# Miniprotein binders against Uroporphyrinogen decarboxylase 1, chloroplastic (HEME1), part 31

Target 1, 365 residues: Uroporphyrinogen decarboxylase 1, chloroplastic (HEME1), of Arabidopsis thaliana (Mouse-ear cress) (q93zb6)
Amino acid sequence: SSSSSDPLLVKAAKGQAISRPPAWMMRQAGRYMAVYQKLAKKHPSFRERSENTDLIVEISLQPWQAFRPDGVIIFSDILTPLPAFGVPFDIEEVKGPVIQSPIRTEEDMKRLHPIDFEKLQFVGDSLKILRREVGEHAAVLGFVGAPWTIATYIVEGGTTRTYTVIKNMCHTAPDVLRALLSHLTKAITEYVVYQVEHGAHCIQIFDSWGGQLTPEMWERWSKPYIEEIIHAVKKRCPDTPIVFYINGNGGLLERMKGTGADVIGLDWTVDMADGRRRLGSEVSVQGNVDPAYLFSPLPALTEEIERVVKCAGPKGHILNLGHGVLVGTPEEAVAHFFETARNLDYQTLFQNHVPAEKAEPELVV
Below, E stands for the ipSAE of ESMFold2; O stands for the ipSAE of OpenDDE; V2 stands for 0.75 times the mean of E and O plus 0.25 times the DockQ between their complexes.

## First folded at step 21 (miniprotein)

Design j6 (from t5 with Q66M; at its last look DockQ between E and O 0.83; V2 from the best seeds 0.00; counts 0 for: SAP 70.679 > 70)
Fold by ESMFold2, look of step 21:
Structure j6 (fold): chain B 365 residues (1-365), chain A 82 residues (1-82)
Amino acid sequence: as target 1 above (365 residues)
Amino acid sequence: SDLTQRLEELLQRFWQLVEEIYRLMEEGVSPEEIQRLLDEIEKLFEELENIATQLGDPELAEDIYMLFMYIMLLLQSLQSRL
């Protein structure tokens, strides 16, 4: 769509002049909301809640209806597309996702096939409905997991804190691992384009487990595949900004900038002024309020929001947490966060005095 | 129930540890305090995971995982100030 009709979040992602930062929260739909808990009791299967169009739309809109964030992210999972290219999974009570037939050998790779969007119609349908429901008042966000992150699930067979199988494969079967990552790169690229074509204004890439790699290993095993996705998506979807986020990313910021993402998401352990300095003003940032501030007195939350916004600067900032919303977060604090963001005004926050001698020189184009 | 009451106690302990980490960021920290915090976090999350298993609640397990990621990153940030 035209840049004049773009939602505020898209304008911020592109570094355009705007009057306040857009705001949304990672994990803004979830168990911290009473309305979500009530729905989850009626529909106890997470797979049903994340794969039924009506439930996806209802859940995705719960924070919109309550808080009016500037972004509405589809309720989904980074593993949702896996069955569509040959990797079925279950979600178990305590262990979370389980992949009963992991891929660890060249023979295992034969089970993969090109992504089949007939198995993902609920994603496309949900995005179309969300786009219609929020109109011009918010951006609709889609998301994917990065190839390394998805590969950890496929190779390990689920979530693990050790990552020993995939780390061992880096040394014992590197060609198989590269082939898997390349397949995932192609599937994820098509899935990003699919989400954009069905209504997403902006796509966030999560490399949730990228922080488990040293920077050098991340450059070898994650970054090239993310670069390939971003390059292909920007060519096919030139109007769609891409946000890139790693939890625990303080040592990776400059390397993340090298992927070509439009927006780099910061976790809260990075001082926003330092992160902005390291990244420069030509890339946009997202973040990075510590989610613990949602448990603070509201004036302290206001002060921290204002500090983060001042540090990020008046262009290219999407206000967010530096982490997902934590269980037990008061709904009143979330409402206050969004109300504070809506009432910000860059002009008053960033008024600068221009000395007469500094203003004297003519500006040259 | 006893499990629900114990869960509440452990979550209160989680936030006590978070508060302590923030205080130590202002006061300074020693390697011995870092190791103590690591030991207490390990014990806390072993108990939390045991409760999630006994309750058979996958969303609780996810919540516990998010809390773990949060406090470990926070502790890593404290450690970087040595």
Scores: ipSAE 0.671, ipTM 0.878, lowest interface PAE 1.1, mean pLDDT 89
Fold by OpenDDE base, look of step 21:
Structure j6 (fold): chain B 365 residues (1-365), chain A 82 residues (1-82)
Amino acid sequence: as target 1 above (365 residues)
Amino acid sequence: SDLTQRLEELLQRFWQLVEEIYRLMEEGVSPEEIQRLLDEIEKLFEELENIATQLGDPELAEDIYMLFMYIMLLLQSLQSRL
């Protein structure tokens, strides 16, 4: 039952009639904020900041306090659950995430175990606190990495630009890779459910590296595992919207539609109107303002927000950037983005457009 | 520090490359110009990563990584117009 009490973001994700698009930003907590920089100087370890309940809550609430977004995403990492299922990692000052013992063989696979939520209490506790702190005024967002994305880190031993080891495993050790992906699918499914049970209103799945695959490789190595997660989560948490995001997804939209996600996140290189046509009316969209517009004059940012919102149409849109907030982004521009979003009204924006109930979103050309 | 100044110079160069790519989206682009841009981006990010390394700032490394993902996606969009 669509409770009248659902946050605006949850209503948008479900394609419900609302007065304006809800807004949030990927990386809305981060170094562009002076309050974050001050906290990060006090607590210099990323692991310390992302694995301590008080710090997670404080950081996650920094955008909430400053900007009042319609979505408050937990401050965490897609790699946060790795130690909980047998993959320790470090964040090295130089290399970012480092997995000291990559998984590449059947023998390496023996290190994996079911996800242990005793090691993830800081996530659950943080989500509960965030849910209390924002009340009915925003959606609390959880998130996870997709199995292919997580497997890339695990197989490569950290961040990669070439994906050479995992791409080679598709050919040289396909059974090992399928076993890894299947293990990750189970762990991530349980972790999504755990986040929902602890107060996430909505979950975003990041297949950050999925865009680096050919469409055929993505359909073989990423999509089936994402579909499995979404199906399992939808069965256990039927009222929780799932956002599915891939950076560089312009070639994958029709394939992404098949996953069962409620919302497809668009990157900023996708035309919003084209994305709406390709995805159809049954799938909501998220995005997709170019993060560079936050460096533009505020009037130009307003015009671009209005353009994107008009192209998306009056239903099933979550206003966001097409990617994360960039370093050096002015806090004023982020404030203006959220203020602009709060001041939008679909009746005003779509004056004289009666949404025909069954019409494809009439793209105001 | 000399490293901080060099970081600022490289970040300025990043935005100049972004502006150049946007201009080329309007004016048109050759495969050779795309390769030039790719080579300049690779060199820029090699130096940015080296600076992040020397500064011992993992969060700067993530921020640099996000800039890399941004400009590479922009370059892919430019390539799609060929």
Scores: ipSAE 0.620, ipTM 0.870, lowest interface PAE 0.9, mean pLDDT 91
ESMFold2 (binder alone), look of step 21: mean pLDDT 90; pTM 0.877

## First folded at step 22 (miniprotein)

Design i1 (from j5 with S77K R81Q; at its last fold request DockQ between E and O 0.88; V2 from the best seeds 0.77)
Fold by OpenDDE base, fold request of step 24:
Structure i1 (fold): chain B 365 residues (1-365), chain A 82 residues (1-82)
Amino acid sequence: as target 1 above (365 residues)
Amino acid sequence: SDLTQRLEELLQRFWQLVEEIYRLMEEGVSPEEIQRLLDEIEKLFEELENIATQLGDPELAEDILQLFMYIMLLLQKLQSQL
């Protein structure tokens, strides 16, 4: 059956019985690795690194070579597809992502066009190579930003702490914002399908800025568009698990379940056992070790991994951090995390939870 | 460089604030202490962003953003205990 050949991560996402949780990390490729720092010195442009097939593949495989994670996420950016649907951006040394021409009016909306995959060949080619390089030993992960998160960048003109322009547009230009979100929903849906067709086993949707909304605003302005993406993707790619992650999701878990995602990513502020109770048994969970434990003594990291895994239970768990790898994280701690994860066994971890079958006393007749 | 040294000092201050927030989660917190922490975090990140700017390092800017997202979520958790 096709299910027997699925990577461990895909089996976990589908809630299948497995021996241990699969493990990967958000930001598992990055500056904390000496090999990445060497490559980044050679290729100082982030856009060069994220838009060149060979560099994408090399960077994405750095964690694979070092740590053998059960998930290999493509090295990319949530903003990478923007130029492919009519929103050019730059990464400025100072400001991070800068969108020189924000979209705030109906006239600005005329710049948007359907997603052009000729401009995204480096993503498709990279996913295809990654799928070949990892084989059946790991899941290749694709990812996208959620429409609200992408719209925030587009409307604000880059990173924001206040979300003043987009929050104001919810009241002053709601039709323009709905049109933008609907356009992004279509483009992101096609981009998810494109990533799956090129070799992604699993897709993560990041609503990084969705956690900055009230639950009511999130249900109105983010959730419907995420539901539309997930529904459309599941219809086209029924075998591809969808992970949905929001940073600061503790108040949104029940609402996140409503999107139809196969896996809900928890941040580290959520108790894993509470998250499991709130989400129920029909949805898988991802996470949620606090990234700060990577700076702790390795025994404390081991204990926390075991705690999180025990709290999640023996089905439908993808072990991850509750947030991306932080700057300055020791590479040895990441190595230890993946080694610990590989050495976990659910039979051993849950042995004390098997009710001792009361040996019926043999009635010595 | 003096900037690199100052960056290391600020990153150390970040971790001190994280440890302080975790302690306050156990000991309890006042609204005034949360406001103090907010003000210290804002000042810390203003200086971190200024250093990232002067160093011309866009990946450092993203790394700083991730630290900001981390500590703000931690502070929000602390605030939820009030």
Scores: ipSAE 0.744, ipTM 0.911, lowest interface PAE 0.7, mean pLDDT 92
Fold by ESMFold2, look of step 22:
Structure i1 (fold): chain B 365 residues (1-365), chain A 82 residues (1-82)
Amino acid sequence: as target 1 above (365 residues)
Amino acid sequence: SDLTQRLEELLQRFWQLVEEIYRLMEEGVSPEEIQRLLDEIEKLFEELENIATQLGDPELAEDILQLFMYIMLLLQKLQSQL
């Protein structure tokens, strides 16, 4: 269901034959880069950097200019769409994101409304520009947070390590929580379609806090809503692959497959060979180099990249870290990661067992 | 500057804990060592979060959250060897 002109990352997501794995990194734009730090000093408001079209585009392109990843993800936040459906938030100097009016009761739910894309024009505009700038060379990636993850922020009123309010709400006000998750599912579905319509080639769904649930609780409070999003998006955007990632997902892999995602992102604690075996050949994988290897000697990093790629096999692999880039990561190591990925050749790595179908012999990779 | 130097010290301590967890994965671990690592991680992140609060830097707070998620997952992997 894809064109042969699709970006390499899209082809990999669909399990098509390609000559090397595409690569990108979760959190590849950010404070580990000197160029980002300089821009952030000039524009100190994170809200401005994440909601001004020109800044979003500049930041999103910083990794592209430095490293030429196979995916360019829009610089944004999983909370970005919240004001567009009735949940304003602030970025406070002390606390970071704060939702001054959490949603915890049926009365609170009355503040929600259908998503209003007039409030998100900067996202659409940014994606269009990114598509124009890199879309012939890399996949433009959009992303959303999963309903459970978004609900944790809305219910807790901000970032927490404990999640006690929403966990208690599962027992004390389950109907309100289900209603909230259902509203978020609808809003997130429309926001995914919006990003696709404005230029995204592929959508990443992050259930950052899904790993904090037991598998049974995840099946109850997260999975059904993710399934609904994926089903609706696949109907409306059938050519757009969906990648699904949970931080701490080793105990959930088979359950994650049940969502219908095209690609399952593995965290770094999962052995790639084991993860591939558990997921089977019908779904693609993303990941999963341990980000600590970016602090290792470069030859050790090369060896680990090659090991991960060999374990993932010659089809259906998007090379990535198994976690977002960590603060303090050397830029030289990130450059080396992408250079290594570009120089991989499945034919050589698997000793001519993977033909270079649809390779472009007139071009270099 | 004083806060910046303290932040550097705490990040070095973070990586020392990561290295120790990897060493214990190879050598074997006891429940007492797991509890000690939990206690040290909790103390480390209380200090890191206090520094982010004092600096008023929400991106630093997010970076610290990412470090926490990383080391807790690493510790859970070590714990599973028991």
Scores: ipSAE 0.747, ipTM 0.907, lowest interface PAE 1.0, mean pLDDT 90
ESMFold2 (binder alone), look of step 22: mean pLDDT 90; pTM 0.883
OpenDDE base, look of step 22: ipSAE 0.736; ipTM 0.908
ESMFold2, fold request of step 24: ipSAE 0.723, 0.723, 0.717; ipTM 0.901, 0.904, 0.899
ESMFold2 (binder alone), fold request of step 24: mean pLDDT 91, 90, 91; pTM 0.891, 0.890, 0.893
OpenDDE base, fold request of step 24: ipSAE 0.709, 0.737; ipTM 0.902, 0.909

Design i2 (from j5 with L65I S77K R81Q; at its last look DockQ between E and O 0.91; V2 from the best seeds 0.76)
Fold by OpenDDE base, look of step 22:
Structure i2 (fold): chain B 365 residues (1-365), chain A 82 residues (1-82)
Amino acid sequence: as target 1 above (365 residues)
Amino acid sequence: SDLTQRLEELLQRFWQLVEEIYRLMEEGVSPEEIQRLLDEIEKLFEELENIATQLGDPELAEDIIQLFMYIMLLLQKLQSQL
């Protein structure tokens, strides 16, 4: 039974009737906020900020305190679980994430082990605290990287623009890559379940690099592993909505629907009404305001929010950006976005679409 | 610092390129203009990465990646109009 106590965001994800779309933002905690910048100056290491319970909770709650979003996502990284299954990484000041020992061979695969949650207690403890702090007023969001996205970092040894090594491995070492992806699928599945058990109401899967594949390559190398995660999670956590997001997903929507995700996150380049037509009524949508509108005059931001919400329709919509909050975004614009979202009412937004009852022709007797 | 000022200039140039791409979505675009925009974006992001490097700010490096993902997606949308 869908408990009447589900957060608004969970109700939306499940396609339940609600009065307005719930709202949250990808990268809603970040350096655009002055409070975050102050904390980041005090704690300059990203690993320190993302791997300390008190800092994770404080940062995750900064948007909650400032804007009262309907979703509070844990402050973390998609790479956070890597050390817990045998892939150490560093965040170098220069290069971002660096994996000093890429996995490219069967010999390299021997370094991988099952996920060790003793190394991830800061995530579990943070989710429990966040669940307590937001109470019934918001959904706590967990998240993970998709196997392909995580494998890209592991194989490339960090961030890449070309994806040359991993794309080559699809042809030169497909068995090694399948073994890696299968290992990651298991680890990520357990990590999703762990996040849910510790208080996540909803999980987002980020296939950030999946959009860089051709639709055929994505269907071969990303989709099956995402389907496996979603299926396994749905079996263990049937009441937890799963949001699936790819940046650059306009060509992938119909394929994304096949994953079994409850919610498909649209990027801002997708027309919301087109996305709804392509996905159909059985899948909820998230998004998809262009982050650039946060730099626009507030009236224009309001109009765009209302446009997106109207295009999405009165059910199964989570209002978000189509991409993360960009650097330099005004805090006032983010505040206005959430205020606008809270003031939306589906009855008001859709009332004018009652077809005028055809006046029955007065039977002139 | 000189680096911080240069970062601000490059971020302004980023937004100018975004505005240019949006304009070209309305006016129409040529393959040559797409290539010019690609070359300008590549050059801009090489310089942004070099500045992030010199500043020792890994979070700026992530912010730059997000900007890159944004503008490349925008450019891909523009290119789909060809």
Scores: ipSAE 0.702, ipTM 0.899, lowest interface PAE 0.8, mean pLDDT 92
Fold by ESMFold2, look of step 22:
Order: C-alpha cells, then structure tokens, then sequence
Structure i2 (fold): chain B 365 residues (1-365), chain A 82 residues (1-82)
C-alpha cells in the first residue's frame, strides 16, 4: 500500500499537498433526497434501513451516485453498536431512539459486556462493499459517538434537550459515571478498529453533546476518554486518520487539538480564518460552510465556499458543512456545492492570496 | 396531509427566526430580544415535536433535533454579543 494511492480525502487529512480540497457532507444521505424518501416508503422501518446490508449500501451510495462526493460515509447511527455491548434500544414512533433500561447505578452497570461483533456484521459487510464500489475515487468513512455523547443517551434513556440526569450524576455518582465512560471507551475503541479492518479509510468521532459542557467540564468528562480512544486507535491503525467534531465547539478548539485527532471539524459559527489561527498548521481542519447557504442563491453559495476554502488554506482542509444537512435542503444546492468543490484548483485560487504561515513575497504593482 | 402542510408552515417559521437572529447580529441585541427569541423557539419546537409525534416518524423527530441544535447554536452566538 502506498500513500500516493490514498484517496484525496485521506491525503488532505494527513496534510499532504493536493490540488483541491476533498468534499463530503455530514448527513449527506437522508430525507432531503427524493430517492431516499422513495426507498423509505418501501422500507418504513428505520431499523431495517440501518441494519440490513443491502439497504445500508444502497442508501450510502445515493449521494455518491447523485453528487460524487470525495467521501462516502456509511449509513448508520452512533447508537448502532449499543446492543452489541448490552444496551438494547428501540425506535419508538413518538420519541425515536429509547433506551428502556438506562444505566444510572452500579447495579445497572452489570448489564454491560464486551462488544460482540457477531451482532454488527452488517456494518462490516457494508463497509467492505462500499470500499469496493467507490474504488479509488472516494474515501469510505466510518464513525462513532464519543463516550460522553453515548453516555448521555444511556443515562437519559433517549434524546433530551436538558441532559439533567447525566449532569446531576457528575455530582451525585461520579464513580459510576467514570466506570460507564471507561467501559464505553473500550467498546468504542474496538468498534473503530473493527470499522477500519472492514474497509473504512477514515473515522469521524462525533461528540454531538460535548459542546453543551463548559470547557472545564468537557476536560474532565469527555476529553480524557476521547484521547484514550485516539491513542489506542493510532497504535493499532497508524494509517487511518481520525476526524473529531463537536457541535458548538467555538470555545473548545484548542482543547480539541489536545486529543491528538488528525482533523478538527469546525462548526459553522467559527470563522474559518480564526479557527486556522487558533489551531495552527500542525492539525488539519474540516468544514465549515453554514448549511443555511444551501438555501441561498447559487452564486452566494459559490462565494461562501470559495471564502471558506481561501480561509482554510491549501493544505489540510476537508471541505464540509459546519453542521449536518438540514431537512428541506434543495438537492440542486447540494449538487452545486460538490460541483464547485470539484472544480476548485488551489493554484488559481491562491495565485495572489497566501496565508501568513505560507507567505511568499508578492509583487506590489 | 394537513399535518404535512402544517409542518411546512412551521419550517418556514423556523427560517424566519434564523433570519431574525442574523439581522440582530448586525443591529445589536438586548437581553429582552434574546428572551423573546427563546420563547418563540420553545413554542415552535413544542409544535414541531407534536407534529412528529402525530406522524409517528422517528426520522422526522431526529430532523427536528438537528434544527434545534442549529438554531440554539446560532442564538448562543448572538447572545455572546451582550
């Protein structure tokens, strides 16, 4: 295997010289696409769509067929591995994911066991097929939720807007919470390695709820566990870049760098030029077009894409939204985003604009 | 059908609130305006959650969470101007 044969996205993640930014979108397969809606009508069970190999592959490839992104992320969920280590969940029509037996006490912890990959073969099989289908033209991405984020679901029993139970547990039962986070860290580490071994080129860690912690709380209850995952995975999978994204990460950027992730995903509220200055050139960045621009006139979308790319610089940038694709997004705008990215050329884009850390003397005329 | 039409109306209101927040970022904001936006967002998402419940659509429920995460982060950015 040679680094010259790596997909463009992997080269960007590693900070190698490339001619344009690779692009993909968080949530690029989904309900905004007519083809997905039609499939979902034929297969109305979300569990079937997310746990049947043929459906996972078909859904994951829908954006590939329509838009040719530089990354193809497996259609899955951060909760998908939970039954494999003793936390079953249901998809309820009223609430979505529900964990009927939350883990809040030492007794509850007894239900946990080591991750059982027999229950996750559909993930591995789907990744192998995706790798074969896209060949050298795109990176296949796997993903996981970070331990804090997964723990919020397990402790709260589902989705919540408040997180009051787990936040209280930080005070009232910290040893139980640390034990839960440590178990999740081990299970998630193995699940990352499993995805890499079955075809993923790159893994994204989502700490979707980490941005709702103060920075000091995030350093205590999330960062150490993410750091442990990344260090273990880098030892076992040294060629696999890791992207790390938090929703609401403007106050955490420098701390996120300390996890050892190869790529820091920026949300759209962070100015890309400011994010690059704060993070420095030693780490790559992903993002961070505001998804609202997909609802703008196409020339305005083009201008924003070009602004973000100029601000990120010609090395170490994976173009993405700073958030997942929102419901109701026009397919034409998504197509335009990928066409714009595909037609960028760093040589022409940076002909008379050079980032300060890469400056060449420019002629004053 | 009437639920789907109501959903579309609520999504239009969501984007109107987003536009209001961006406008206030330019004009400046007061604590009273932040509180008004919070109240309107809460009412909007109570209705959206009710629609998702009546439709029995767990993916729609997830879409609503993504919209909530988006607008609350935007509001947080506006609030930081105080």
Amino acid sequence: as target 1 above (365 residues)
Amino acid sequence: SDLTQRLEELLQRFWQLVEEIYRLMEEGVSPEEIQRLLDEIEKLFEELENIATQLGDPELAEDIIQLFMYIMLLLQKLQSQL
Scores: ipSAE 0.726, ipTM 0.901, lowest interface PAE 1.0, mean pLDDT 90
ESMFold2 (binder alone), look of step 22: mean pLDDT 90; pTM 0.882

Design i3 (from j5 with M69F S77K R81Q; at its last look DockQ between E and O 0.92; V2 from the best seeds 0.00; counts 0 for: SAP 73.655 > 70)
Fold by ESMFold2, look of step 22:
Structure i3 (fold): chain B 365 residues (1-365), chain A 82 residues (1-82)
Amino acid sequence: as target 1 above (365 residues)
Amino acid sequence: SDLTQRLEELLQRFWQLVEEIYRLMEEGVSPEEIQRLLDEIEKLFEELENIATQLGDPELAEDILQLFFYIMLLLQKLQSQL
């Protein structure tokens, strides 16, 4: 059969020439939208909303219908695959996600098994439907949590601010922790491939807790497993770009590049011009508008979007926030963000811009 | 409800703290001001988490966690200027 043209987001991820940056937002479907709130009242169980195909598709398409982003990410959770390889979890009213049987010992490790996609059919079915619904107008995105981030939940038994148990385990049971991370690496690799085979154009890896590690600890306990996932996925899915994001990543950028990801997501505390300089031209970037600008007057938001895009340059940029959408964000601001992105044109934006290598150091744009 | 009204007040306080941190980035900051901001953030988030618990709303709890990560990263950036 004939080859299909890549969506704009995929072209940007691969560093190809394009006329504007594609845009999407982390957490673009969610409680900031009135339509989501109405659906959540009718279906109050988060597990049902995240594990029922019809609800997943409806929720994932809410931002598509409202804003027409260039990427449509499946409504899911980084914990969603856990029961499929032997780690059940609950969503408790008080604590949120809870893993009732944490894995901390060699004996606990016996509960792990290879990932069972029969338990994840709703993910595959949802991705296929999303692919058909958006057609050639947007990329469908899948996502996973990185092995360290997932291990944090499995070892701690839920969300924590201290990480006391897993930090202690690094010293008291490092072989068990390495074995856990290796199991997760294999399961996550297969889950990435599964999402690609069922319709995802692009996969984002979230190492949400990676920014809580010192750079040395991140190099030891997170990076090698991410490298292994990316290497394996690139062999099996060579046309699928991988985006890699860590919240709080200013001290890790060059190390993140070393994972082999196609796109490095920047948080908003990193100046985009500085991040582009540190990462070089051979990798694409994603981000990094400060989500606080969604609470600003719309002209100020426009100016900040344009500043970020100018700093990122005319190739290899996926426009996004440098963080997920925050609670209370006005829907009008999100609509404006996407309208601004759709109306950008690199030729117009850069027609009188002095190249960085020739600019005076004191010049301000 | 009383809880909903209190939540709105605390979110307004959150944004006041964010604005204050940005102002201090421009004007300069002392170690005493950093410690004061940290203490206020901790108190604010204890109250926010308590409200999410009382409402039995794990999605609100997740939203509050995202706010916490946002402001803590911003505070760390301010602290690096010290």
Scores: ipSAE 0.695, ipTM 0.893, lowest interface PAE 1.2, mean pLDDT 89
Fold by OpenDDE base, look of step 22:
Structure i3 (fold): chain B 365 residues (1-365), chain A 82 residues (1-82)
Amino acid sequence: as target 1 above (365 residues)
Amino acid sequence: SDLTQRLEELLQRFWQLVEEIYRLMEEGVSPEEIQRLLDEIEKLFEELENIATQLGDPELAEDILQLFFYIMLLLQKLQSQL
């Protein structure tokens, strides 16, 4: 049966009985690794590194070679598909991602077209190679930005801290914004299916900016489009787990459960045991070690990993950080995190919690 | 370089603010202390962004952005205790 050959991470996402939590990290490939810094000096353009098959594969495999995570996420960007549906962008040295022509009007919407996968072959080819290189030893992870998150970049013209333009469009141009979000929903749905067809075992949806909305605004402007993606993907790819992550999700957990995602990613500000109570047994969880613990003494990191794993319980947990690896994180701490995760055993972790039967004091008569 | 040294000093100040926020989660916090921390974070990140700009390093700009969202989410957790 197909279920016996599933990677450990896919089994965890499906709530299957396994011996330990699978582990991976958001931003597990990056500048904290000396091998990545060396490669980035040789290939200084982020677009070059993220849009070349050989470089994508090499970078994606750097954590695999160093740490043997249970998840190998493709090295890419949530903005990578934008040129494939009519939104060019640049990465400027100072500003990061810049969209030279923001979409704010019905006239601007005419620039959008269906997603063209001829422009995304480097993603498909990379996923196929990664699937071959890791074999059955890890899950290959694909990912996308949620429609609200992608629309934020498109409307603002790049990175924003205030979200002033898009929040204003919710009131001043709601039909244009709904049209944009609906277009993005279709493009992202096809892009998720494309990644699965090319070898992704699991997909993560990042609604990175969704946490900056009120719960009411998130239910109105983000959630319906995420539900549409998940429903469409589940119909086409029923065996592929979907992880849904929002940074700052503590107020959104019950609402996130409603999306139909198999796994809800928790940030580090959420108590894991509270998150489990609020989400219930039918949804798996991912996370949620505070990235700051990677700067702590290794024994304290071990204790926190064990605490989080115990709070999550013995089923439907993917061990991760509550946020991406921070700049300056020691490679040794990341190595220790994955080594600790590999050495965990649920039988050992939960057997020592035999409730001390209150030994009735033997009344020594 | 002088810019690299200043970057290291600012990153050290970032971690000091993180430690201060964690301490205040245990000791308790006032609305006035939250506002002070907001003002210090805004100033710190204005300087960090200026350094990243002068270095011409887009990956540093992204790394600084990630630190900003980290500390702002941490501060929001502290504020939820009020």
Scores: ipSAE 0.686, ipTM 0.893, lowest interface PAE 0.8, mean pLDDT 92
ESMFold2 (binder alone), look of step 22: mean pLDDT 90; pTM 0.884

